# VH-VL binders against Large ribosomal subunit protein bL9 (rplI), part 2

Target 1, 148 residues: Large ribosomal subunit protein bL9 (rplI), of Lachnospira eligens (c4z4q1)
Amino acid sequence: MDVILLEDVKTLGKKGQIVKINDGYARNYVLPKKLGIEATAKNLNDLKLARKREEKEAAEELAAAKELAAKIKECTVTVSMKTGEGGRTFGTVSTKEVAEEAKKQLGLDIDKKKMKLDVPIKALGNYIIQIKLHKDVTAELTVKVVEK

## First folded at step 2 (VH-VL)

Design b2 (framework fv_becotatug)
Fold by ESMFold2-Fast, scan of step 2:
Structure b2 (fold): chain C 148 residues (1-148), chain A 121 residues (1-121), chain B 107 residues (1-107)
Amino acid sequence: as target 1 above (148 residues)
Amino acid sequence: QVQLQESGPGLVKPSETLSLTCTVSGGSISSYYVHWVRQAPGKGLEWLGVIYYSGSTDYNTPFTSRLTISVDTSKNQFSLKLSSVTAADTAVYYCARELYDFWTGYYPDYWGQGTLVTVSS
Amino acid sequence: EIVLTQSPDFQSVTPKEKVTITCRASQSIGSSIHWYQQKPDQSPKLLIKYASQSFSGIPSRFSGSGSGTDFTLTINSLEAEDAATYYCQQSSSWPYTFGQGTKLEIK
């Protein structure tokens, strides 16, 4: 029996391969454990359609990430820092603080773990924070640091 | 090295059945989809139908009543029969292989050289 | 059926020129677009599969991009042997469909 493997099976092959195996082994082990399915035209077409559905979902997720990145690029988040004599600032602005202000000011719920600062925010001025929205999409958010 | 080769009569009379064979060499046809595509002189590509090596077929709607595709796995051959032909069926007929691959998907990768079929008296 | 529309239908080009051919699908097909080259009296030859993946043995000057409904085939620096008709093809659903073709002639 020809069987298409649904997952890697050490003794048979890799996920997605069609392997010819003993009918008894297929019916008593591989098929009942859902390690594979019979490689009929219908089953192969069903797997093709499932893969195309996953591909469509991935394309829609990529498109949504690109749209969000374009929106973020137009936005600025303002964060304040305490300053001392001579304009010296105290501490640094954290990605947590930026995420909190992005939510308050822009309604953007951004995961701080996905934020990257190329330059530590230790002084007043404008900074760009990179936000990884997708493996292929990085957004740039402008952070303006002003005196509190 | 996989090769597909179409063969059949170059001239068919109107109202008769056009019969073509696609022979695959250089490997087993196990897990092959084989597509039939035609191209009228000076025109684009038109998909006719497909067969899986198990014998399962799908035909393009304009051809469902006239088209039959079959396979002989012992000879590595696929056949196309198109009945009730007219001058509009004059075209170069191609067969093309699509190998099942769950991860990389489906696409016709190797094509035969094509065979010209002229429908005339 | 999914309709594929190519642009341009015809282009006369000079060697070393960058050429762009577009293919638009009547509905979203993800990345399920493939590009073929066909020279006179020859069968179509696969160049690019799944929008952007080069088929084996294809020169690096050929590249593809796009997703959803809009796709592009680019020839970065045209060579004389690239005079051919180029077709896009979708594999998202039966029936498989092809664009109408783009013919490139070398000046």
Scores: ipSAE 0.000, ipTM 0.488, lowest interface PAE 12.1, mean pLDDT 84

Design b4 (framework fv_becotatug)
Fold by ESMFold2-Fast, scan of step 2:
Structure b4 (fold): chain C 148 residues (1-148), chain A 118 residues (1-118), chain B 107 residues (1-107)
Amino acid sequence: as target 1 above (148 residues)
Amino acid sequence: QVQLQESGPGLVKPSETLSLTCTVSGGSISSYYVHWVRQAPGKGLEWLGVIYYSGSTDYNTPFTSRLTISVDTSKNQFSLKLSSVTAADTAVYYCARVDYGEYWFDYWGQGTLVTVSS
Amino acid sequence: EIVLTQSPDFQSVTPKEKVTITCRASQSIGDYIHWYQQKPDQSPKLLIKYASQSFSGIPSRFSGSGSGTDFTLTINSLEAEDAATYYCQQYDSWPYTFGQGTKLEIK
């Protein structure tokens, strides 16, 4: 019998997959335990619709992330650093500070944990910070470091 | 320029797991999904399964207990694993792409022959 | 599953002849039918999408028609390079299925 799994079953497969199993095993174990349902035409169509919905939702999430990334690419966040003897800077600009200024200046709520700095910000100048908005979308935010 | 290329061992022993990879190159957007299709020597095309860009999978009924399709985004590789193989699994295996919003196979790999024998 | 039945299974044809291949679906699939050409030792190549729309770069001698359950691929004037196996394929409902194939040989 073909059965659609309602949850992960170690020996059979993952939730949402169809598996061909012995009729006795299906009738006496899988179906009564609600680990799966018979793969009837109706149930297969329901699974198809659920997969199409998931794909649509994933596409909408991806599109939204791309749109946000495009907006972020056009933005600049300004952060100040203290300077001293010989014009040298003190300390570094952290992802926490960048997140706080992005919220304050651009109205963007960005998780600092999703920010990647390939080069530590220890001097005045322009930097690009990568922000992971989605597993397949990374935004680039320009950070302009100026003297206080 | 989009290219798909299958790779893996050409010989697999009965009862073992067949493992193949499909590497996608050129065109670099994740708004597509990858299907696996096989063709036994002298026979027609048989759909095996698909992995959507969400990571979800659908498998053809005869293969659901033996088939796993996965993706390694760091390598741009899609993998197919088919367990407990027999001589009946001898075939050319293809990966093929479908763009989101379209519903046809636009690009196919060249195919890789897998022979199941001792 | 949706079963696609092609006719004929095999045909030996003379160059310049008009060839028709039919594909019948076990249930209505609208226009979610596509036609592929496969030459020996090559991967399939898309010819016609959505029953009647020619894919880019495909010669004008290939055309498709039909809707619902009955579909036809026509090669208006066969050329030697058209020797191949032709498959219809539905993308209406999973599991996605192919017809059994029609093999065309040139006399």
Scores: ipSAE 0.000, ipTM 0.481, lowest interface PAE 16.6, mean pLDDT 83

Design b5 (framework fv_becotatug)
Fold by ESMFold2-Fast, scan of step 2:
Structure b5 (fold): chain C 148 residues (1-148), chain A 123 residues (1-123), chain B 107 residues (1-107)
Amino acid sequence: as target 1 above (148 residues)
Amino acid sequence: QVQLQESGPGLVKPSETLSLTCTVSGGSISSYYVHWVRQAPGKGLEWLGVIYYSGSTDYNTPFTSRLTISVDTSKNQFSLKLSSVTAADTAVYYCARGRYYYGSTSWRAFDIWGQGTLVTVSS
Amino acid sequence: EIVLTQSPDFQSVTPKEKVTITCRASQSIGSSIHWYQQKPDQSPKLLIKYASQSFSGIPSRFSGSGSGTDFTLTINSLEAEDAATYYCQQSSSWPYTFGQGTKLEIK
């Protein structure tokens, strides 16, 4: 019997694969445990539509990430730091603070845990923070640190 | 903070087109997936379709020929039109958000729902 | 389409009791199951996403588990405010589908 696997089965194959197996094994194990379904014309067509759907959803998620990255690249978040005599700064700017200001100033909800700061922000100036939006998409946010 | 609210006529005649609007307040609709779900009186939930804020749509098979979902980004509004209605279309209609953004939500789960609007199909 | 079957359909429960609701899929869906709570005359509210991930602001007494075809929503110590209908939903395959619902009434 030809069976469409609904999940990875170590001895048979990977999810989505069509495998030819013994009828007894199919009827006594694979089908009752919902590990696969019979490869009927209807089920094969359903699999084709499901694959096309998953492909479309993945493409839309990637496109959304690229869209957000492009928007972020054009934006600047301004954060203020207290300065002493001669322009010396006090404290440091955290990813939490940057995320809060990004939401406040730009309406962007960014996960601070996905932000990468190579060095602590301890001085006035412009910084670029990398934000991992997707497996294949990293955004660059400009952070401008000014005197309070 | 962010809220979704459905609106439209509570009564629609058989064979006419049902038109509903989902208005988003408290935030930008950028990266929103807006789903439409209905619930017949005393029954469970039924997924109708989805739209991404860019205008891309997907519909549940029984509704493909009758259903149109659209978006107006200038008004922060999503719209649903269901043609050739019958008594079987009597239900509470919900719009619900899935959000693609870096944060705590996935667009495949419905994190914010409108209050629902009851539509009765009767002559 | 993937059919989701919930058990039980109805349960009358006592406060502080541990409650288990099961959702069974007609085929394997990995972890693509989400749980919603709906109180009378209110909209559904997301509780758990992707089988076991608690949504923001949801009380810790709610938890989810399972993979493949068998999924469970657990309320560890029931509160009066938990009287509601609970729905599972799958996002593994189009069209998205919901279970028939489980209604919990407090004694």
Scores: ipSAE 0.007, ipTM 0.611, lowest interface PAE 8.8, mean pLDDT 84

Design b6 (framework fv_becotatug)
Fold by ESMFold2-Fast, scan of step 2:
Structure b6 (fold): chain C 148 residues (1-148), chain A 121 residues (1-121), chain B 107 residues (1-107)
Amino acid sequence: as target 1 above (148 residues)
Amino acid sequence: QVQLQESGPGLVKPSETLSLTCTVSGGSISSYYVHWVRQAPGKGLEWLGVIYYSGSTDYNTPFTSRLTISVDTSKNQFSLKLSSVTAADTAVYYCARHEWELPYYYGMDVWGQGTLVTVSS
Amino acid sequence: EIVLTQSPDFQSVTPKEKVTITCRASQSIGSYIHWYQQKPDQSPKLLIKYASQSFSGIPSRFSGSGSGTDFTLTINSLEAEDAATYYCHQSSSLPYTFGQGTKLEIK
């Protein structure tokens, strides 16, 4: 019997795969436990439509990530550092602080673990921080460090 | 030994609705999908649409507003209705099936003989 | 929509010659290309499915190859009964489309 798997089954295959299995095993175990359904023309069409929906949603998610990255590129987050005599700065601006200010100033809720700084922020000036929005999309956020 | 056969009027007047039937013999229609394809005299093949066993349809873009494909599982028949016809709709109309399977999509392996439809006043 | 372009449009060939027909897709379609033969006043007949798989009962002289955007149908030794128009067809994306056809005539 040909069966469409509804979830991963270690000995048979992965969710969505069509597998040929013994009729007894199908009727007595796989079908009653809802681990799969018979691969009828109707069920195959339903699987095809479900896969088309998943592909469309994945494409929309990628497009949304690219659009957000383009918007982030035009944004600047301002962070303050204390300076001493002669303009010397003290301390370092952390990704946690950048995430907090991004939320406050831009409404962006960014996981600090997704942020990467190539150069530590320990002086006044402009910095670019990379933000991984999607496996295929990285945004660049400008961080402007000013005197407190 | 599945066979498909088209039937319908050979002549349709401009602005009227063309109605064709595809009759399946030698097997159950529950195991495959049916496409409609046409061919204008001396021209190539043009895909019109497909109907799945579930009754779901997909149509080629220029036909979406005037094409309807349906199935009657009790009669083993598929039908095509194309409204507001013009001389440009003159063609041989074919129905053809394919079985849906993963990971491969097989091409259309069984075709009807085709039926010539002339749109003329 | 995906456009399929066949080459050549027409070829006059001597029996026993090797013939190659090319089909190029406007974007990648993986291996979802199928080849049909249509003789005058007859319905199309499936020859090759999924780029390279011969359909049941098709003579071994017919073969298909390719992936992505470039595909070929080969007849390794042309027979008189092979005079026909050949079409490629993609099933990768809706709407499904056909190439414009390649007509083979025997000299």
Scores: ipSAE 0.000, ipTM 0.471, lowest interface PAE 13.3, mean pLDDT 82

Design b7 (framework fv_becotatug)
Fold by ESMFold2-Fast, scan of step 2:
Structure b7 (fold): chain C 148 residues (1-148), chain A 123 residues (1-123), chain B 107 residues (1-107)
Amino acid sequence: as target 1 above (148 residues)
Amino acid sequence: QVQLQESGPGLVKPSETLSLTCTVSGGSISSYYVHWVRQAPGKGLEWLGVIYDSGSTDYNTPFTSRLTISVDTSKNQFSLKLSSVTAADTAVYYCARAPEYTYYDSEGYIDYWGQGTLVTVSS
Amino acid sequence: EIVLTQSPDFQSVTPKEKVTITCRASQSIGSYIHWYQQKPDQSPKLLIKYASQSFSGIPSRFSGSGSGTDFTLTINSLEAEDAATYYCQQYSSWPLTFGQGTKLEIK
């Protein structure tokens, strides 16, 4: 039967392709595993409508990410470090700490795995941390480190 | 609950066909898919293939030309035949069942396994 | 084919310690990962299905997490009976594949 692939399948083809496969393989593997659906007129129309919705949502997500990145560029998160005699700092500020303070101070829920810091934060001062908000959008957040 | 039990010869000569039977009790086989998995001594698990309630089969790439899985649903029995065996086919062979797949609720896990049967390929 | 790589291959652990086993898929498999325990001379036993759902009758010390490509099986307080080889498995894409296994030995 003709099947519309919902995912890339190495033995059959790429997501969105219509492939002709054995009825048994289709009914017992491809369809139950949600790797594809029968290429009926109804299913082709439903897939087309779903793709249009996904395209719209993707465009809105990209626009929202760009807008958020512009806002983040104007924001500062303040984190503290312990200091000793002579202003010597102890430890480092981690991306985990930055994420916690960003949520607390700016209401931003940021995945620490999406943060990149080129140099470890070991001293007081201002730093820029890059945040990947979208595959095509990276934000720059200012982190201000102050004495605890 | 469902139980699976493998049976067959423990010794097969090189170049001959290995034949095993899996008997399922405690449940209807028509509501489940049956997989065959083997494990060479001291090694990991290797998937061989599966038979669906329709009687259709899928085999792992290394075995497509020499593996046959079949079913007798009236007796809740499955068979595995592996032709042209070599010493590399020496392993414990398991039959195991998975719940019936649906488009909306595809399972993919194997919930019950047979005890396994050791097959040695030697002259 | 999707390759599942487990870490570590082997670990010797004292009772009551927390153990973490990782499984990495070569491609995204959503949450279609399942975990099995195999004790010496026994058949594999399903522990966790769909990354995080405990199979019936499995002790609460076992838990699973992860999605996409990185998955973890955790034993929060190891018991002597947990000495076994653990395998991850996927069938989100044909062919069905298993990880190479992680052997846990109790000191």
Scores: ipSAE 0.000, ipTM 0.454, lowest interface PAE 18.6, mean pLDDT 82

Design b8 (framework fv_becotatug)
Fold by ESMFold2-Fast, scan of step 2:
Structure b8 (fold): chain C 148 residues (1-148), chain A 119 residues (1-119), chain B 107 residues (1-107)
Amino acid sequence: as target 1 above (148 residues)
Amino acid sequence: QVQLQESGPGLVKPSETLSLTCTVSGGSISSYYVHWVRQAPGKGLEWLGYIYHSGSTNYNTPFTSRLTISVDTSKNQFSLKLSSVTAADTAVYYCARGYSWNYVSFDYWGQGTLVTVSS
Amino acid sequence: EIVLTQSPDFQSVTPKEKVTITCRASQSIGSSLHWYQQKPDQSPKLLIKYASQSFSGIPSRFSGSGSGTDFTLTINSLEAEDAATYYCQQYSSWPYTFGQGTKLEIK
């Protein structure tokens, strides 16, 4: 019988694939375990509509991530750092602190674990933080470190 | 497909806490922002706040002292608590899903629940 | 906060006419604007996102345009089912805000 896989099955194929398998195996294992469903006309049409919806949703998420990345590129988050005589700075600016300031100043709720710095922020100046918004989209946020 | 459903008492007494729950079915909440929006009778839409799966919240300024939004990922539920209510809080309350990393739009909405504040 | 002002507040329109709704932002928001449709006693539905991109399943007669501070939603051939209140919404800056709404009635 033809069955539509509901999840990845190592020996049969990937989720969403239509596979032809032995009737006994389908009825005694695949269907009862909900690893797949029979590829009826109704189920095939439901799969087609679900795929079209998922494709639209994926395209929308990618477009949203690209739009957000473009906005972030135009933004600057300002963080202050204490300085002493001779231009000495104390401490470092963490991705946690940058995330908190991005929320306060820009309304951006960014997971600090998705932030990457090429160099540690230990001095005054401008830095670029890379933010992984999507598998295919990385934003660049400018962080301006000023004297408190 | 994703569906959102609000639930909670339709009547709340002045000075008490308004408590609503939004149940999400047909999809994961782990990558979405879930928002609360209200609409007073005959009036426009007013954004109240959101929560991300990390627990991070953002509240509209007039509500920061009275509003709490929370999430229970094991039940696929979001809750809204608004304290010290008055007649001005009478509205239809909606929960809605945002489909991007940092809030872009509300792609799915609950049908809304009317909450009347009166004695 | 960013204020969004819609025009007109109300319009009575006959079927097949072209309708234009305007949304003006108090400061530049780039393309960070969405449009929603709300029919009586129903929840809002997303129509247009990012100023000009149609959401899934939205009829082609709806289109959006604009950038910066001036945005428009166009219905190029009005249908009876389009009787609703339309809202613009910005996400450029916290807090997120909606316009006051434009109500369309079909004659």
Scores: ipSAE 0.000, ipTM 0.492, lowest interface PAE 12.8, mean pLDDT 82

Design i1 (framework fv_sibeprenlimab)
Fold by ESMFold2-Fast, scan of step 2:
Structure i1 (fold): chain C 148 residues (1-148), chain A 122 residues (1-122), chain B 111 residues (1-111)
Amino acid sequence: as target 1 above (148 residues)
Amino acid sequence: QVQLVQSGAEVKKPGASVKVSCKASGYTFTGYYIHWVRQATGQGLEWMGWINPNSGGTNYAQKFQGRVTMTADKSISTVYMELSSLRSEDTAVYFCARDSYYDFWEGYFDYWGQGTLVTVSS
Amino acid sequence: EIVMTQSPATLSVSPGERATLSCRASQSVDYSGYSYLHWYQQKPGQAPRLLIYGASTRATGIPARFSGSGSRTEFTLTISSLQSEDFAVYYCQQYNNWPYTFGGGTKVEIK
């Protein structure tokens, strides 16, 4: 029987491929496990339509992520820190605090779990925070730390 | 350079079978589907089916289902199209053509074999 | 199956003139903003040659005088300034629905 693989199967092939396999193996394992579906003309057309819809939605998500990343790149979030004699700072700026300030100052709702800091923010200055918006899109947000 | 080279002309009697070959070169043989298209003398193009050389999977137009068999031999990068129970109406030039993408959902026929004339007459 | 109808069956054109060929599908061959319609050129004794794919994209090596347009069910192939080597039969093909089907062809001949 010819089967359209719904998932990668090490011994058979990659997701989306049509593979010819033993009828018993197909009926007793591949089909019941939802690893594939019989490659009938109807099933091929149904999966093609579903795939085209998925591709369209994926393209829209990618485009939206790229547009948001471009917008974020032009933005700066300002965070203040208390300083003492000699310019010594007190405490650190967390991704949670940056997310809160980004929402307040820029209207951006960014998941703090998607933020990555290369170095802890313990001093005044400019920092770049990486924000993962999509598996293939990472934005860069400028964080300016000023004296309070 | 991508090439599809087909076997030579055949003359067959009604009721016989014919097996046409299409040898691929210049690309990864298992990466692309191969279609078969025929053209009766003075007529248009008629799609017959496709084969996936990687899996051996095939799909045939209903008109040819039960009479056509497509196979692939990876060791020599060659696909075959065998048509049985030949009738005079099967007299045609048979072409193999490469699908532009290995995936079923996309494609257009970017490279074609030169064609094989099959004549069926009593 | 989708039936592809081409018109005219024969078109007589002088070199340097414009040729317009039509292709109609019995149902839409578009999906998600893409037309699964392709054009092929065939000269006597030769295999077909890919000319246009996706209704309007020229295949590699195809001269700019060839252009395609259309969507859904109505498609056109235009040759802006016919050259002597352009006298051939032209076929449209849909790749949206299995089984894949071709039009009956339009023969472009010298006037």
Scores: ipSAE 0.000, ipTM 0.495, lowest interface PAE 13.5, mean pLDDT 85

